# VHH binders against DNA-directed RNA polymerase subunit Rpo3 (rpo3), part 8

Target 1, 262 residues: DNA-directed RNA polymerase subunit Rpo3 (rpo3), of Pyrobaculum islandicum (a1rse3)
Amino acid sequence: MPKATIVEKTPLFLKAVIEGAYPSLVNSIRRVIISELPVMAIDYVVIVSNTSVMYDEMLAHRLGLVPLTTPLQALPPIEDCETGLVDPSECTVRLMLQINAESDKIVYSGDLVSERPDVVPVYKDIPIVKLVKGQSIILEAYAKLGRAKEHAKWQAALASYYYYPRIKVLDEKCKEECKDICKELTNPFECTFNKAWTCRDICGDRLIVEWDRYKYVFWVESFGNYDVETALREAFRILKKKFSDFITTLTQKAGSLVETKV

## First folded at step 24 (VHH)

Design k4 (from k1 with T107V)
Fold by ESMFold2, fold request of step 25:
Structure k4 (fold): chain B 262 residues (1-262), chain A 127 residues (1-127)
Amino acid sequence: as target 1 above (262 residues)
Amino acid sequence: QVQLVETGGGLVQPGGSLRLSCTASGFTFSDYAMNWVRQAPGKGLEWLSSISGSGGSTYYADSVKGRFTISRDNAKNTLYLQMNSLQPDDTAVYFCARRTTKEWDKVGIKIYWYDYWGQGTQVTVSS
C-alpha cells in the first residue's frame, strides 16, 4: 500500500518519502509534472510601437519567459480549449505593456497590465529592457494555457526522485574523504542515491550503500504559477484522465465486440 | 492599396461626447482586428482600444474604460469609437490602425504588428 511521509513542504516546494509504489508509477507522475502541467504563458504579441534598443523578436522572447499566475479552477481545462469545446476567447488572456519613458527607466514584468487580475506576472521585478528618455514600448500580449512538452516557457515545475539510500559508515574517515560530494553521508535528503554511490567509489568497502526497491525520495519545485499542492492535484488529474480514456477505449471495443457477437 | 480615414473629430466641452469613425478600403475589413491609438500634444502614442475582426472581443486601456466604446460595422467597412465624459486630457490626435494577419515566429513567440494607420483626426476638449 503506497505511503507518503512529508519531509518538507512550503507553498512552492515539497519533499516526501514514498514507500510501497512501483517505480513506474512514481516516474509517471514525475513526467506529468515536468512536461504536461498546464500554465499560462504569453503565446503571441502585437507590436504597436517599439523604439527601444531591443529588437522586437528579443523583446517578445523575454516576455514569453515571464511566468504568469495560473488559476486552474477559474480557467477552462486546457483539453476543452484544444478540442474547441469552449470559445477561443475564454482560453486567452490579454496583457498590455504601455510605457512612454519621460526619463531613463527600466521596464519590468510588473509593467504588464492584465485583463484578468488572477493572471499576472508571478514576479513583478523581472527586468525586460532599459529605456532612455523619449523611447517607448507599446504592445499587446496574449497568453494561453500550454504544456512544457510544447515549449519550455510553459514549464510549471521540476520534479525528481531517487531511491532512498541507507548508508553505513564503517570508517569515519570516509566523511572527510567524501565531504565535497556529501556533506552529511547519512542524510538521504542531501546525500542522494547517486552521490552515495560516488562516495562508495571513493571509500570502497568502508562505506556500505543499501536501498529498498520500493522506497524513494521524491521532490517537486513549482515555478510559482501555482503552489505545489495545486500542481500535484493537477498531475494526478491528468494521469487519471489518461487511464480513464484508455479504459474507455478498451471497454468501447469490448462492448462493441459483445454487441456484435450477440 | 489599403486606406484608413478617420472622421468625427472636433472641439467639445468637458463632459461632452464624440463619435469617431474610421472608414476602411482596399482589404477585407472583417478579416482584421482594428485598433484606436491617440497622441496628445508633446506626448508619445497611447493605445486605447482594440476589437476583433468579428467584433466579438473588445479591449480597453484603463484610462478610457467605461467612457469609450469601440465597435465596428463590417457591412460598412467602418470602425467606431464612441467617446463619452471627455476631459481636457483626452485632447489628442486619434488614429485607427490595422493589425497584421501574417505572423513572424522564430523563437516560439508569434509576433504581429500594426501595419496601416490612418492620417488621424483631432479631438480637442476645452471649455
Scores: ipSAE 0.606, ipTM 0.825, lowest interface PAE 0.8, mean pLDDT 90
Fold by OpenDDE, fold request of step 25:
Structure k4 (fold): chain B 262 residues (1-262), chain A 127 residues (1-127)
Amino acid sequence: as target 1 above (262 residues)
Amino acid sequence: QVQLVETGGGLVQPGGSLRLSCTASGFTFSDYAMNWVRQAPGKGLEWLSSISGSGGSTYYADSVKGRFTISRDNAKNTLYLQMNSLQPDDTAVYFCARRTTKEWDKVGIKIYWYDYWGQGTQVTVSS
């Protein structure tokens, strides 16, 4: 059974060593995290008034990149949103931006007012547009629960992995020679397998780099929509569901084939 | 031709009430979200309220929340704004506006606008 040992953890970051897993599993986890995690993102904008120098398209684009807090526990499963099992309103949040500049000012992400208190900009200090006296921005922004595989605005996290490097330094001078590539050549968490492997070009036979086919360093970084634990839990939920669905499909097909042969 | 005509404006004393109407023609009224906005003298536009095509969802600006009520009668092609507890600061020209159903998607964000506006109706709150 695969084992994971946490090496580093913050609310937004997790690094772990995974043992006893096939590359396919680790890669599947990575892909789910990157492309399938549900998150709220501004999907469409209604421009009421824009007298700024910024084009509506640019304004909308910037708004789409503002990360929003996403309380997954208080939202329906994204599958229910996608299938229409729940009312679309349960998967959508309205935000308002209404600014009349009485003086020169910068409009920030924090100026967005959400109808739902638990879905707000993660960061309040993202600059959106500069206004001079007399200019105004009035718009409705609608956030929708979605996935990164549809559009990058719905990306919630990054993840990657590499083979756990097994490093043997036969000459200590090699560490100094490779310092520009890997400052800590023998630290598997600071010097990735790829970097260590590159160091072989410098050190030659003085450096042995090996790997374990079933041992990996895995890391996840959340963009702040939710914490890394929430991200991982959701990723595993999604993965489990995919496997379950796959097995169900296979079983049904297998059953149909047997019936055809009889 | 799409037309929006506001009525119901006038002079009212502080604390008074008015009911604005916006009569729509030239399009299927129920298919469009409708909105109220106002412009006070020397000030910019201010969004006040929105209502979905079906009337199932309503939204209000904080400045009018609890005092104003947006509603619609799709059978009559009419949008309403009930204004209670009016104050001098509510003095403005009030406009009804239609949200377009046409979307522009250039950068992965759908963009809509208020594409048609009425001529506006003057509301003056004064003692």
Scores: ipSAE 0.848, ipTM 0.954, lowest interface PAE 0.4, mean pLDDT 93

